# VH-VL binders against Uncharacterized protein ycf53 (ycf53): the designs that were tried, part 10

Target 1, 237 residues: Uncharacterized protein ycf53 (ycf53), of Cyanidium caldarium (Red alga) (o19887)
Amino acid sequence: MNRIRFISLILNLDSCDSNIQEYSRLAYVHDLNKLMDENFVSLLLIILKLAKNSKRLQPTYHNVYLFNLLKSYALSEIDGYVLGHFSRGFVNTLMHYKNAQYETLESLLSANNFFEANKFTQQILLELAGEQSKQRNWMYFTDVHSINHQSVSDLNHLWELYSQGNFGFSIQKRIWISVNKNWKKFWKKIGWINSNSKWLKYPGEFMWAVNAPPGHLPLFNQLRGVYVLEFIFDYYL

## First folded at step 1 (VH-VL)

Design t1 (framework fv_tislelizumab)
Fold by ESMFold2-Fast, scan of step 1:
Structure t1 (fold): chain C 237 residues (1-237), chain A 122 residues (1-122), chain B 107 residues (1-107)
Amino acid sequence: as target 1 above (237 residues)
Amino acid sequence: QVQLQESGPGLVKPSETLSLTCTVSGGSISSYYVHWIRQPPGKGLEWIGVIYYSGSTNYNPSLKSRVTISKDTSKNQVSLKLSSVTAADTAVYYCARDYDFWSGYEYYFDYWGQGTTVTVSS
Amino acid sequence: DIVMTQSPDSLAVSLGERATINCKSSQSVSNDVAWYQQKPGQPPKLLINWASTRESGVPDRFSGSGYGTDFTLTISSLQAEDVAVYYCQQYYSTPYTFGQGTKLEIK
């Protein structure tokens, strides 16, 4: 009986980390937006308050799903809590990110605005790579060394969490390794080239939705060689 | 035209480390991938591994624990080290360049070295 | 690992006659197959890439065909200089693997 188990876990508030992960998973599996009423929403809001105070909670995409579901109810209590405690973004708050650009990125990702999220991710990477990369609007292969490991990890984490594990540099790396570092097969598998090995035309031929092929987003320009993305895969992930 | 030439000791004792060098002329190793492939006497071809222009590597899983490929771009050389050798490692060793077509990452071999013979015996 | 199996292991064909060598992969490799010719004491020489594209300088009598799991190298009119061992190779995934070779001889 999964309902009884779910209710018993909700009532065990002394063990917040494991219970919160299990609540989030069950909510995701059962698509609870059709089953939620006032009392259930209140219980889930309590769980989110506990999660915010947990120093050991690493957010999962189930947690993101649950948070977005609660936000969608547009209740004044939920809006007040979000504005008061998660105004910087759910993942930004839990991970203690201090970069205002990550707040903007999370806002775009939470709205499923993948087109703008992709564009903004490219802008962040160029800025982190240095003034020369930003001015020329593309990253020269030596510029990638200016980006710290944590920044790539943080950007990747945001993309992974807001795509149900479908997007991010880490999933791109896994696919790249699965095709044995063959770049053409990699590009074909993530949907950057068509069956005739021709590059898709930006932006109209790309898919700006969570149901795109795994690893489809974020985009990374390969026209000037693969070194930068190869470096990210080998050394930053 | 690009030329590749292997060099190294012709005889290696069991349990020792085999070290081979591939010297490239007529082109830069910074512009393409270099592979190592071997052929035991009277037998077929076995892919050993590759070094990419970035310096990252990919190895045949059967040899991964024993093999290291590295490069020195200033000398235009690629090196292969194979540790803990046995008689089964006796082979002709080739370095080869993969073809650079379109986006440049097809893994068939258009230029091969002449091969260097390695015998593992006491 | 993807296993490449050639047939026959050896083939004897009369001068001027057609020689056919087959190569099967244990799983689909699309058209990511190359063919090599190797003469005694020499490195392999690339003949065909992308299953059917003839390398520059390779005589017109050599042709390749196939897709997926079944590939064929054909020599339309055997010449004496074609005596060699022929290998197929898949480059669809690592480790890149070769067939066991087909020894072509004059009948």
Scores: ipSAE 0.000, ipTM 0.393, lowest interface PAE 14.4, mean pLDDT 79

Design t10 (framework fv_tislelizumab)
Fold by ESMFold2-Fast, scan of step 1:
Structure t10 (fold): chain C 237 residues (1-237), chain A 119 residues (1-119), chain B 107 residues (1-107)
Amino acid sequence: as target 1 above (237 residues)
Amino acid sequence: QVQLQESGPGLVKPSETLSLTCTVSGGSISSYYVHWIRQPPGKGLEWIGVIYYSGSTNYNPSLKSRVTISKDTSKNQVSLKLSSVTAADTAVYYCAREYGSGSYFLDYWGQGTTVTVSS
Amino acid sequence: DIVMTQSPDSLAVSLGERATINCKSSQSVSNDVAWYQQKPGQPPKLLINYASTRESGVPDRFSGSGYGTDFTLTISSLQAEDVAVYYCQQYDSWPYTFGQGTKLEIK
């Protein structure tokens, strides 16, 4: 496809068809990389800045992927200037989260540092659950009631957007429902137990990459029981 | 029974790339995180970086632009490359294991290999 | 980056006496602190993990305590083989950071 069609796709000007999802996962990255040169990189960065200023830019996983790719190709002072308008993080800037911990999490996710992103996500959830949960470094099932609904939604949104829709509590919930809420089938499907139904050894046997099974990350409460995760699925998502 | 053994050139000239290898015996590198740590003469320990099961890495920000850690599972080896070396990179270099399962600490260390950066 | 500061830099203790080494972090690290012993010409050896859990095979005279920012390693009755440099390390976040070390020697 040509550059104009690509720009239209990125800005979500013409997408009315759900079939765009499959194209985006399989062909988007391939087509995007074929079109990258210095002038097109600078053009796309300027377009993203203008769309942000006009409040037309959406934090879609297409735009998140594009922005991260453009950051790696940015070579000029003008590119640096444009990137400065997203210094708090692409999603944080567009969603107005105004939360320094979310900025740190987005930085880790944008670097594909899923191991530290997972650890930091657990830390945020423990802090939100209360001082006692943070001190003991794990969440008792009653502590989950103290977590704000919006905070779980925000953390989920960051994981979903930076994994091309592969990770997040919402993805985990979808899979859980698809297996009729059967925990063992769920754990097997997201890759927390192996083919012999034995729990994977943390952290070495888990896959810290975007091509892991859908719902593989973030890890949460895998060895402490199902109650916290069930509560998140039923009440927060 | 798990052992880690570092090997390297001993002497490296300024501006060159340092290449070190950590060979694991008695266990598979696929079961562990492997870290690199260094110790300059008469000084303390400095963490360099880690490589995970998937081959993903994390580096000390102070060294990130010069460091690459990689692994070869068929040889059961982890490699460290440090580019553009200077006299400040003179140190004993260790590889160490992080077991996993919530065990983030370094339980087995190699004997260390001495690297001197000198003309 | 989290800075780990040990005190004292060096400590001289008589055989059979108690030795205490302190470690302070620039921000909370919960209990994600390990202690290592390093003898001349040898790699560091893990003694304590999670601030207070003794590694298998480590004598019970070694103990650790602390949470948050203040941590202590104690040797209840110093033996000759305990002469070494001791390092604390946080593994709460990347990059992993070590204290500068405390040299323990016999008076």
Scores: ipSAE 0.000, ipTM 0.398, lowest interface PAE 17.4, mean pLDDT 80

Design t2 (framework fv_tislelizumab)
Fold by ESMFold2-Fast, scan of step 1:
Structure t2 (fold): chain C 237 residues (1-237), chain A 123 residues (1-123), chain B 107 residues (1-107)
Amino acid sequence: as target 1 above (237 residues)
Amino acid sequence: QVQLQESGPGLVKPSETLSLTCTVSGGSISSYYVHWIRQPPGKGLEWIGVIYYSGSTNYNPSLKSRVTISKDTSKNQVSLKLSSVTAADTAVYYCARGEYYDSSGYPDAFDIWGQGTTVTVSS
Amino acid sequence: DIVMTQSPDSLAVSLGERATINCKSSQSVSSYVAWYQQKPGQPPKLLINWASTRESGVPDRFSGSGYGTDFTLTISSLQAEDVAVYYCQQYYSTPLTFGQGTKLEIK
């Protein structure tokens, strides 16, 4: 019955797209390690190919996590399958994203390289905001209007999926609303300031791991005010 | 050798915030998952939440809006705060350690429990 | 949420006889089930981890079995000191959940 459950989750056959808790993620790793002895992986890869070809496979917190976990095993079958069917990235392929930068971001996220993923996300946002934002290396509040709504949505979706619902602008927005839009409570809740209301020192005091506080990543510089992040929350999400 | 000990007020007034502390001795809280569990008089066990070695937390959805778990690694202490208490929050509160499943870091059951601290919510 | 259902709610067993307590989960929890013993005025004590692994210092008359949704705690020869409430618990998924407890008494 465990094998059927994993097939159901990876193929999105059960309506379980709730975020995955740290406890459950460790449980999934333990269970999958047991299943590997039965050479079950080959069957999963065949099923994934058929589901992809039928246009019925959609990314979820569960199937993104499990597919990424499968890639961590040193098996040539998995490597060949990924190269042949998901060379642009699992989410990029299934969502039909057409931006090469999203492929790079997904690669970083899939490797759990949240530090570089954060830096790259900031770079993408600056480029989307326009040439002047890119040159000065920060977004002037009027520049946020140049960012395509769909681009923010796509970036957010990648962060949500690769953090099992723990990261992303949408998660940050929900937390912001939950504290009645109080900025200091928001920053404290997502772990950007400490108990004395002092900003954490970049990069060493931030947590570059999926088990950081909900909404901890991606970072967004509040030093020049809250307008840009507020605009993203109110109009893009 | 590793021991957990809860401390806090025995009596809390309705609408106030309950604050409890779990002190760990003989080991570092940075090496464990620390859980809070409660037991109302004559009833079973209810899981409140956990704080992971990373400092991340996970709460029972039934209590999520009212509960905060935090840690102070320098004092080897884990704290539980429960806001807007009512008579329904009257219980014995336990902190418990979740060990890692082997060297891979997988969690397992609660092998060490504190003695429990009784909390009565009464005006 | 995963619901853990124990049966029976209470049972009386004669000294030296076999006691069996059952625990059913509303969905598969693999082998991520623990059993606890709780005596009046004491915190719960872990007896069985990983469905069937006996904790160090726990007498060999205690055994656990099961996988998936059906789990059993067995005491092969009941002793007076075994009178307690027994709880099963899943740690497969949060929120972590316990069974309602089984009160074991001497017949």
Scores: ipSAE 0.000, ipTM 0.394, lowest interface PAE 22.0, mean pLDDT 80

Design t3 (framework fv_tislelizumab)
Fold by ESMFold2-Fast, scan of step 1:
Structure t3 (fold): chain C 237 residues (1-237), chain A 118 residues (1-118), chain B 107 residues (1-107)
Amino acid sequence: as target 1 above (237 residues)
Amino acid sequence: QVQLQESGPGLVKPSETLSLTCTVSGGSISDYYVHWIRQPPGKGLEWIGVIYYSGSTNYNPSLKSRVTISKDTSKNQVSLKLSSVTAADTAVYYCARESWELGYFDYWGQGTTVTVSS
Amino acid sequence: DIVMTQSPDSLAVSLGERATINCKSSQSVSNDVAWYQQKPGQPPKLLINYASTRESGVPDRFSGSGYGTDFTLTISSLQAEDVAVYYCQQYYSYPYTFGQGTKLEIK
């Protein structure tokens, strides 16, 4: 029973997102590792092919983690499947993203290379904000109005899915609201300032791992003002 | 731990191209932005330009037609080329690090002296 | 271009006394101002960033303040080793610009 329930949750075949939310990250990883063997891996690959063809498979942090784990098994069948059906990335393929930059971002996130993923996310945002922001290598507060809201949503979705729900602008927004939009409390809660309210020194003092504080990544420089991140929270998420 | 070291010719003739190199040790040039700043003898500091980890550049408008900044990741080096030099380009040239989007320079090289003279 | 103007161009302060250096921008730069110390034959050394944040390893006697167009660097009790030229820098907008420098001397 556990295998059937697990497969249903992983493939997002249930009608309700609350079924996915019932699983803590640690419990999910523990249970999945217990069930993994060659026969179960083969079964999951068959089910994944069928679900993809039916247009029923939607990305969740559970099935993203599973897909990443399957890739680590180094079976020739898995390699052939990935190259054939998910060459652009699991989430990019399922969501039909058409931006080559998102493929690069997903590759970095799937490798747990959060440091490079953060740098690349900032580069994408600057390019989306326009040529002047890209040339300056930081965004004037008025330039955020040029960013397509769907692009912010797509970037956020990739960060959420590859962090098991721990990272992303949406997580940051939720924490910001939970502290009544108090910026200093927000920064302290997501680990951007220390207990003495001093900004952490980039990059060495930040945590580039999935077990960092919730909302820790992606970074957004607040020393030039809060307007851009506030605008993203209020209008793009 | 991170160190920046400039190198180049001590003397450059008027109308020639000045070529300087910034060698980085203790860190990768792919992890931060590198700026060039110069200081004429007895005068203040002038920002020349920056190269981002992406390889994109931004230059001081007063120098933009003459300046090129490039990088060689395999050698961990950033290069500055300044064409059509005159006596006004005589200065100590510094490379300096900006950590991602901080705006200020936390590490500077020792500087290399450039004299434009025949 | 944003013009950064320091005052005074030079000042002499007795050991143990307070030294104050001012920096004014031609337009608002928010708090995007850094202060550097430069001794003869050496590169500039970062003292203060974002107008008032002291860089690690910088003595407590150094402090910065200001917002918008008016900025101040203060040395609360001058020591012999503080003899140097001090520069403010704005990083609000490209091109980055520096003040002309303030030469601090012991009297």
Scores: ipSAE 0.000, ipTM 0.462, lowest interface PAE 13.1, mean pLDDT 81

Design t4 (framework fv_tislelizumab)
Fold by ESMFold2-Fast, scan of step 1:
Structure t4 (fold): chain C 237 residues (1-237), chain A 117 residues (1-117), chain B 107 residues (1-107)
Amino acid sequence: as target 1 above (237 residues)
Amino acid sequence: QVQLQESGPGLVKPSETLSLTCTVSGGSISSYYVHWIRQPPGKGLEWIGVIYYSGDTNYNPSLKSRVTISKDTSKNQVSLKLSSVTAADTAVYYCARDIYGDYFDYWGQGTTVTVSS
Amino acid sequence: DIVMTQSPDSLAVSLGERATINCKSSQSVSYDVAWYQQKPGQPPKLLINWASTRESGVPDRFSGSGYGTDFTLTISSLQAEDVAVYYCQQYDSTPWTFGQGTKLEIK
C-alpha cells in the first residue's frame, strides 16, 4: 500500500462505521506511520471527527493504533480536538464509560505502562468485589459474585484494545478452552509458569510489554486457588 | 532471498495421517506467517491454514478437525499433519509466506500427495 | 465464508489484444484482493495486491482495478508467456478464499 492510496481512502470516507474500521485496519497492517507528514496528519483528523460523531462505532485496536499515531504529532489543531473531545481517553469516550478508574487505566495502557496498569486492574477488581476484599487485599472465592458483569467486560475491552488483542480476560479464556480447561497447560501457555512448572517470580520474571505471550496480562493471583478466574471465564465472558 | 521448499512422502494410504514439511531459507519463520494451500488435480486453490509468527494457528473450518500446523524455529521448518486421509485429499500441497496477514508473496514449488490403496 | 466467483471460466485472446478477467465477492472485501498467475507445473505467482498494486517485477501490461465486490484484472497487450490460469483471492476475513480460476489461451 502507498501514501496515494491512503489519501484517496480518506477523501472517500463518510460516517459509515465499516469504512472507518477498514481504514484503521489498513493503517495498522501497512504501518501508516512510515507514510506520515504534517499535511497528511491534518487529513487524518477527519477520522477522529467521524469517529466522535458516530453513534455506533465499536472501537478496535486498529482504531486505537490510529488515534495514538495522530496524538503523537504536535499539531495545535489535533491537540485542541483531543483535549476537547477525548480528554477522558479514546475508548472511554467512544464507549461512554463513566468511571474515573477506567480513565486512569486507559491512560496507563496508552502509555504502555503495563506494570502499573496490571496493579491498577487488580485494585479495581478488589474494590468491585466489596469492602472486605479491599480491606484484606485479596479476593475470597465467594467475593467474585459481587462483581458486576459489565465491569469485567469493560476492563477486558480496555486491555484488548491497547495490546493489539494480545491481552485481556477474553483471550485468556480462549487459550484456557484451547487446552481443554487444563490449568497447568494454560499457565504454561500464557507464561505464568516456566518449563519446570514453577511460578514465575513477581515482578522481575514477568514480561511487561505487548510482545509477551498472548494472555500474559493482566495477571491474576492463582496462589489462593483457581475459582475466581474460573468463575470470570465461565460466567462473565 | 526467501525460499520455501515442501517435502513429504508422495503416497499415503486411506485413513493414515499425511505429514508434510516446509523448509524456509533466506529468512526466519519467526518474522512472518506461513500458510498451507492445496490444489487437487485440475482444480482450484484451497486454503488449509496458517501458523502465525507467535505460534498460534488458524484453520479452514472445513478441515479443522483433521489439521495440525506446527513449527520448529531452530530448524526453520513448518509442518502440516492431516489425519484420516481419503482420495479427496489427493492434491499438490504448497506452503506460502504472508508478512502482513494478507496475500502470498512467496510460494514453495509444491509437493504432490496421492492418496491411494 | 466469502465466495469468490470469476468470469469467464476460460478466455481466448489474440496476441497483442486486451484480456479482461472479472472477480466478484459474495460480500464487500474493500481493496483486499490479490491476483495470481499459475502456469502448468508451477506454483502460483503474485501479480497484483490491494486490488490495483502491481508486484515488483510484474510487467506493466498487467493492471488491477475494483473495490467492494467487483474486481478486474486486465492485460493490455497479450504476450505468449501470459498463457496461464489466473486466480483472485480475498484476504478481508478468514478463511482466505480463491476464485475458481480463469484459463487464458491464445486464439
Scores: ipSAE 0.000, ipTM 0.391, lowest interface PAE 21.4, mean pLDDT 82

Design t5 (framework fv_tislelizumab)
Fold by ESMFold2-Fast, scan of step 1:
Parts: sequence; structure tokens; C-alpha cells
Structure t5 (fold): chain C 237 residues (1-237), chain A 122 residues (1-122), chain B 107 residues (1-107)
Amino acid sequence: as target 1 above (237 residues)
Amino acid sequence: QVQLQESGPGLVKPSETLSLTCTVSGGSISSYYVHWIRQPPGKGLEWIGVIYDSGSTNYNPSLKSRVTISKDTSKNQVSLKLSSVTAADTAVYYCARVEDYWGSYPYYFDYWGQGTTVTVSS
Amino acid sequence: DIVMTQSPDSLAVSLGERATINCKSSQSVSNDVAWYQQKPGQPPKLLINWASTRESGVPDRFSGSGYGTDFTLTISSLQAEDVAVYYCQQYYSTPYTFGQGTKLEIK
């Protein structure tokens, strides 16, 4: 990999959706480390700052990962100044999200704190579903109709981007369809039930890391029926 | 480990309010869903209600107008109040706790208190 | 409310023989069914959850099966200490409801 390729990835200049490109996390770190020096880190951050208001700059799992990696290499005062322009979060800034809860969620995801990110995602969904869902601490099947379509899309986007495309409702939907909408096969494939078809014990038996099975996170309780998740899959994409 | 212990008056007069407490040890009540279940003499089990970790409650519709479940986190206690009691409310009253499944949903009862006997009589 | 109906109301089984208790729900409850054992003067003890998952510490002679509306608790080789009343419970929907109980006795 070379400097031009990293610039292309950061600016999303590829003709293909970056989500369908195969590129391992280890390859990113290996290739970037070959090129990384103090001047190149600063250059990439300045390029991101200059491009942040561009209609053509969209978050991808490639540039999200690279931005998160660059933060760990940022050493200079100018690097700190540039990072200040993304204080609300990289994706929140580029997508112009106005919800402070999404800033908190992105902070957790960028830190790879999937456990707290999952809990916070559940809290956001219950609040969006309405006061009765929040009071019960679970979503009755009719409450899902109260959730704004765009909010589910935004939450899904954050999970997908911070997991290299491994997590999110969209990933779960793809797997569900791949097993002909068979719920037990779906749960087994995403690792919510074990080989004996028994639900995993929360939180210790779940995997709070990006190398978990595809679609493993965010969790969505199926113990009270499948309607809510089915509705999300069918109508919110 | 977690233990639950019910306490309260063994005798309550008709039309008065029954007041019971469930004391939790080995864990904080703010971390658990606590249920109340009763059993009249020689009969089966009846679910009364639950208080969630959030403090929200859900009651059996048959008892909703008469029942209040509350908690006092400083004492690690959950209280049950049942108003306007009659002889039909004579029962052993249990508190039970549910393991928290990924933070959200109650279901079966894996831990029970020993039960406290309440007789409604004049 | 979902009604849970057990059969039989009482059952007498010889030591070492199989005991079978049935539970039927008035509507589908998926696999959201638990089984409890209650001995005189004691609180109920959870035996089975999710229709077929045995609780830790429960002897393997106890097993559960079923889905939807029809559920079964089986004790493969009855022991003297198994004399008790057994209850099924649905937790698919509130209010949570229990069966009327099955009294198990030694022949």
C-alpha cells in the first residue's frame, strides 16, 4: 500500500462501496506503519479537516478505522487542533448528526467499548420507543412503530462503521435472509445461542470484540418474541 | 451469593392494608428484578407483580387497583402493599428474583425467599 | 390471560418408574415455560427453564420438552425425594401464569 492509496481511502475516492472491499485490520496497521511518520499523520489529519465539509466525503469503515488509528499517532499541537474539529465524533461530524446521544455512542464504539455501546444502544432504542417501553425496560411489539426510521438507520450506520462491517442491524438482516428467515438458525449463526440451542448467559458468554461472529452485536432480546427485530429488518432496513 | 427474606405481620384485618418487605442480601436490589408471588392454602401460585432495576413496576391486572410494589435502595428492601384485603388474600407471600438477561427482560424465577404466611381474619 | 392447564391433577408412580406430567397453554407461548418442584413447607424450586433447559444442580432424571402449546416434564426413574407438587409456568406474556399443579406420590 502507498500514500496515494491511503489518501484515496480517507477521501472515499474509490468507485466501489468500501464496505464490499476486502481488507483486514492487520493489513491496515501493517501498511500504514510502513508509511507512518509525524509528517504523514499531520498531512492525513489536515486532508480530513479540509474535506470535512465536502459533499463527497462520506464515512466508510476504511476512513473511520484510519481516523481512529491516526488519533493514536497524533503527537503535535497542530494534530490536536485538527482533531478538535472532530470533537463530536468522526461519523457524527461528517453526517451532521444533531443527537448528543449519538456522540456518546460513537465515543464508546471508537474506544472499542462494545459492552457499554450495546447497553447505550438499548437505552436509546427504549427511549425512542416511548415512555411505556422505557418504564417496562423492554419493548412491547407495538412500541416499535414509534421509533423513527432515520434513528434506526443512524444507529445501524454507527455500529457498521465501527466494526469493519461486522456488526449492525443491516448485517443481522443479511444473515437472517441467508437462513431463509429461520430464527433459530439465525440466532445460532450470530452466536446468541450455543450448540445446544440454549441462550448465552449475559454478559460473560457474549463476545465484546470485533472478532465475534458476524451480526453478534448489537444485542436484541428475542425472549419475548421476534416481532420487534423482524419489523426493524422488514421496514427500517 | 444472593438471598431473599420476606417479613411482615402474620395477621391482617379485613379492609386493612397488607404490608410486606423483602430484604435482599449478597447483592443490590438496584441490580435485580424482584417479583412477588403468592400461594393460598392448598392452592397454586399467583404472580402479583414485579419491580424492575429502573424502579418501574408491572402488576397482575387482577390486583393492579390494590397493589403497590416499591423499593428502598438504602435498606436493600422491596416492599409490597396490598389494600382493602379480604379472606381471599390469605396466602403465603414470596419474593423472587430473576437473573438479568442482557440487562433488560424478566422471565423465570431462579431465586425465591422462604415465604411469609399472611392470614386475613377478624 | 394465558391459562396453563396441567394433567393429571395427581399421579402415583412406583419407585424407579417414569413419571410424566403434561402442561397445555391456551395460546402459543413459544418455549417460554418453566417447571417448579414444591415440597410441603418450602418455596418452589426451579427445575427446568426454556421448556427443556435443566437448572444447575437438578438431577439428570428430570427433563422437559415441548413448544407452542404442549409441554411435558419427565422424571425417568422416580426417587423417594421426588414426592412433591409440580407446577408449570409461562413467562411469554404478563401476567405470568402457573398451572394448577400436579401432586406426585409413590405407589
Scores: ipSAE 0.015, ipTM 0.462, lowest interface PAE 7.1, mean pLDDT 81

Design t6 (framework fv_tislelizumab)
Fold by ESMFold2-Fast, scan of step 1:
Order: sequence, then C-alpha cells, then structure tokens
Structure t6 (fold): chain C 237 residues (1-237), chain A 121 residues (1-121), chain B 107 residues (1-107)
Amino acid sequence: as target 1 above (237 residues)
Amino acid sequence: QVQLQESGPGLVKPSETLSLTCTVSGGSISSYYVHWIRQPPGKGLEWIGVIYYSGSTNYNPSLKSRVTISKDTSKNQVSLKLSSVTAADTAVYYCARDSGYEFGEYWFDPWGQGTTVTVSS
Amino acid sequence: DIVMTQSPDSLAVSLGERATINCKSSQSVSSYVAWYQQKPGQPPKLLINYASTRESGVPDRFSGSGYGTDFTLTISSLQAEDVAVYYCQQYYDTPLTFGQGTKLEIK
C-alpha cells in the first residue's frame, strides 16, 4: 500500500468500503510502518482531523491502528493540538459515547494493556449486571438480563477495533457458530483450553497480546457455566 | 513465584481487636484476590473473607459484623481486622491467593505459612 | 450455608493400595469442588480443582470425580508422603465451606 491509498481510506473516498476489509491486518501493519516519518505523521494527523470534521472518518480497526501508531510518533506542537481533538479517545470521540468508563477502557486498549483492559471489562459487566453480581464477583445467568444491548455492543466495538479485528464478543460469537456451537471446540479454538483439554491458568498461561488466537480476549469465566456467554451471543450480538 | 507471609501478634486479649498483615511477594495484589482462612487447634478450615483486585470485599456471614479486610497496594499488603475477640477466635490464620480466573474461582494456591493467634487474658 | 461432609473421618491404607475419600454437599454444587492436602505444621496444598482437574505438579495417582452432591478423591497407589489430612471445599456459593477433613494413615 502507498500514501495516496491511506489518505483515500481515511477520507472514505473508496467506491466500496470492502476495500478496507480486504486489506490483511499483517500487510496493513507492515506497509503503514514503512511509510512512517515525522512529516507524514503530522500530515496524517491533520487529515484525520479534517476527516472527523467532514463526517468522513470511520471507526474502523485500520483507522484505530493508524491513530494509535501516529500517537506514538507524534512530536510537534501541531501533533499535540490535533491529538487534543481526540482527548477522550479516538473511538469514544467518533461514536459520541457518553460513558467515562469507556474512556478508561479505550485508554487501556490503546496502550496495548490487554490484561488491565480485560479486568476493567469484567468490572464494567459485573456493575451493569447489578449489585448482586458485583458483591459475589461473578455473574449468575439471570443477572445478564440487566445488561442492555448498547453496553455490550459498545464494549465489543472497543475490543474489536483495538485488536485489529482479532478480539471481542462478536469475534467469539462467529467462532462459536463456526464450530456448530460446540463449547469444547470453541474453547480450544480461542485458546482457553490446551491440546489436552485442560483449562489455562489465569493469568500466566493466557496471551495478553494482539497476536493471541482470534477471540482469545476478553475472557469470560466458563467454569461457572456457559449460559451467560451463550445469552450474550444469542441476544446481545 | 508468588509467596504470601502472614504477620501479627501471637497473643490478643479478649474483647480487643486482632490485626494481621499478609505481605505478598513475586506478584502484585492488584492482579488477584486474596482470601483469609483460619483453623482452630485440632479443627478444620473456616473461610473468613476475600478482598477482590478492585478493593471490594465479601465476608463469611458468621464473622461479617466483626471483620474488615483491606489492602495497601503501595506496600503489596492485605490486612485483616477482627474485633471483639473471644477464646473461639484462637486459630492459625492463613492468607491465600485465589488461583482461578479473575472473577470468582475461589480455590486457593498459594497459601501463606500461617500465623498462630491465641486469645487469652 | 452449604455444608460439606467427608467420610470417613479417618482412613488407614497399606502402601501401594488405593485410598478413597468421599465428600457430600447439602445441596448441588455442580462441579465447583476443590481438594486440599495438609501435612502437620504446613498450610493446605491444592490438589484438585473443578472436581476432577489435577493441579500442575500433583502426581497422577491423585484423581477427583463427582458432580452435584457426591464427590470422591482417589489415590491409586498410596505412598508414604501421602499421609496427611485431606479437605474438600465447595466454591459454588459464599460463604465458601470446607469438609471436616479426612485423616489418611498408613496401615
């Protein structure tokens, strides 16, 4: 990929949005890193601001990855000014989320701190499920009914976007369906059990990085039954 | 390797408050739950309570009115306070890590070595 | 509260023979049972979690089974170092509760 193509994707000038999705994650990361220099960083930040103001900037995992990379290379005063327009988080800003906890989650995800992001996601879900779930520190299957569709969608969207499409409840659902809803095959495919069908030990045996198996994160405790995650898959996604 | 070590007074007078400290090394208490369990001489194990990574607590109802568990993340320490002690509170007190998934597995590994507390006048 | 009852209170088994310890819950606890070994002067050591999953480093002669209200810990070939008190624990609901313990001795 070249500089003109990146600009075209940011400005949503493509005749078909599928062009972004056709770009493999590894090729995108590889090509983008080869194009990075101080002047291109500043230019791309200005273009993101322009695209935001023009309602053209989409919260795709390509644009999230781009923004996160640009943030790490930003050095100039103009870079800081542009980043200020996204101070609540790139996705939070574009989606107009009204939740301070989502800002904290996005901050953790943008720092590639998947371990703390996982912990915080579970904390949000327990709080949304109600006082009883929060007090016992795990969710009964009946408590999941207290969580609204938008909250699950918002959390899923943040995980999907900050993992280059590799993590999130929606990714987990697709894998679950791909194994004909067989829980043991699902757990094995997303790397929650090993080749001997033994549960991985938390936290050391799990992979807290974007190169983990698809659907590996966020974690959801299956030892207390599958019904909460099944309900999320069937009714919230 | 994560290790836990209990410390506190060996003797406490009836009606006073027992205060114990669990010092964690090899890992951060912000990453797991820490439980307190006790064992009276010649008897079995009794769960006292847990402090979650978030700082929230859950206590055995039989002890809830007398027990407080707290943590100091900067010192990597978890504290147990048990008020209005009687001879029935004489036991070895253990702290233990929750070795399951982050939210609520409740099996224990590792355990501290235990600290003996005798309630006598 | 969920009550955990172990049987027998004490058990004497010859070296190399099978030892079986039972644990019953007052209500269904699904598979949410752990087993611990405690030697004199030592803290308990986790052997089995989720009724049947052996902890890393625990010899394969130890096995757990059961579901609902009836659980069993089996030592297939008793060794001298296995002499200890064994406890079952439910973690289905709080308060977390333990069985009263089974003392395993060499015959």
Scores: ipSAE 0.000, ipTM 0.477, lowest interface PAE 11.0, mean pLDDT 83

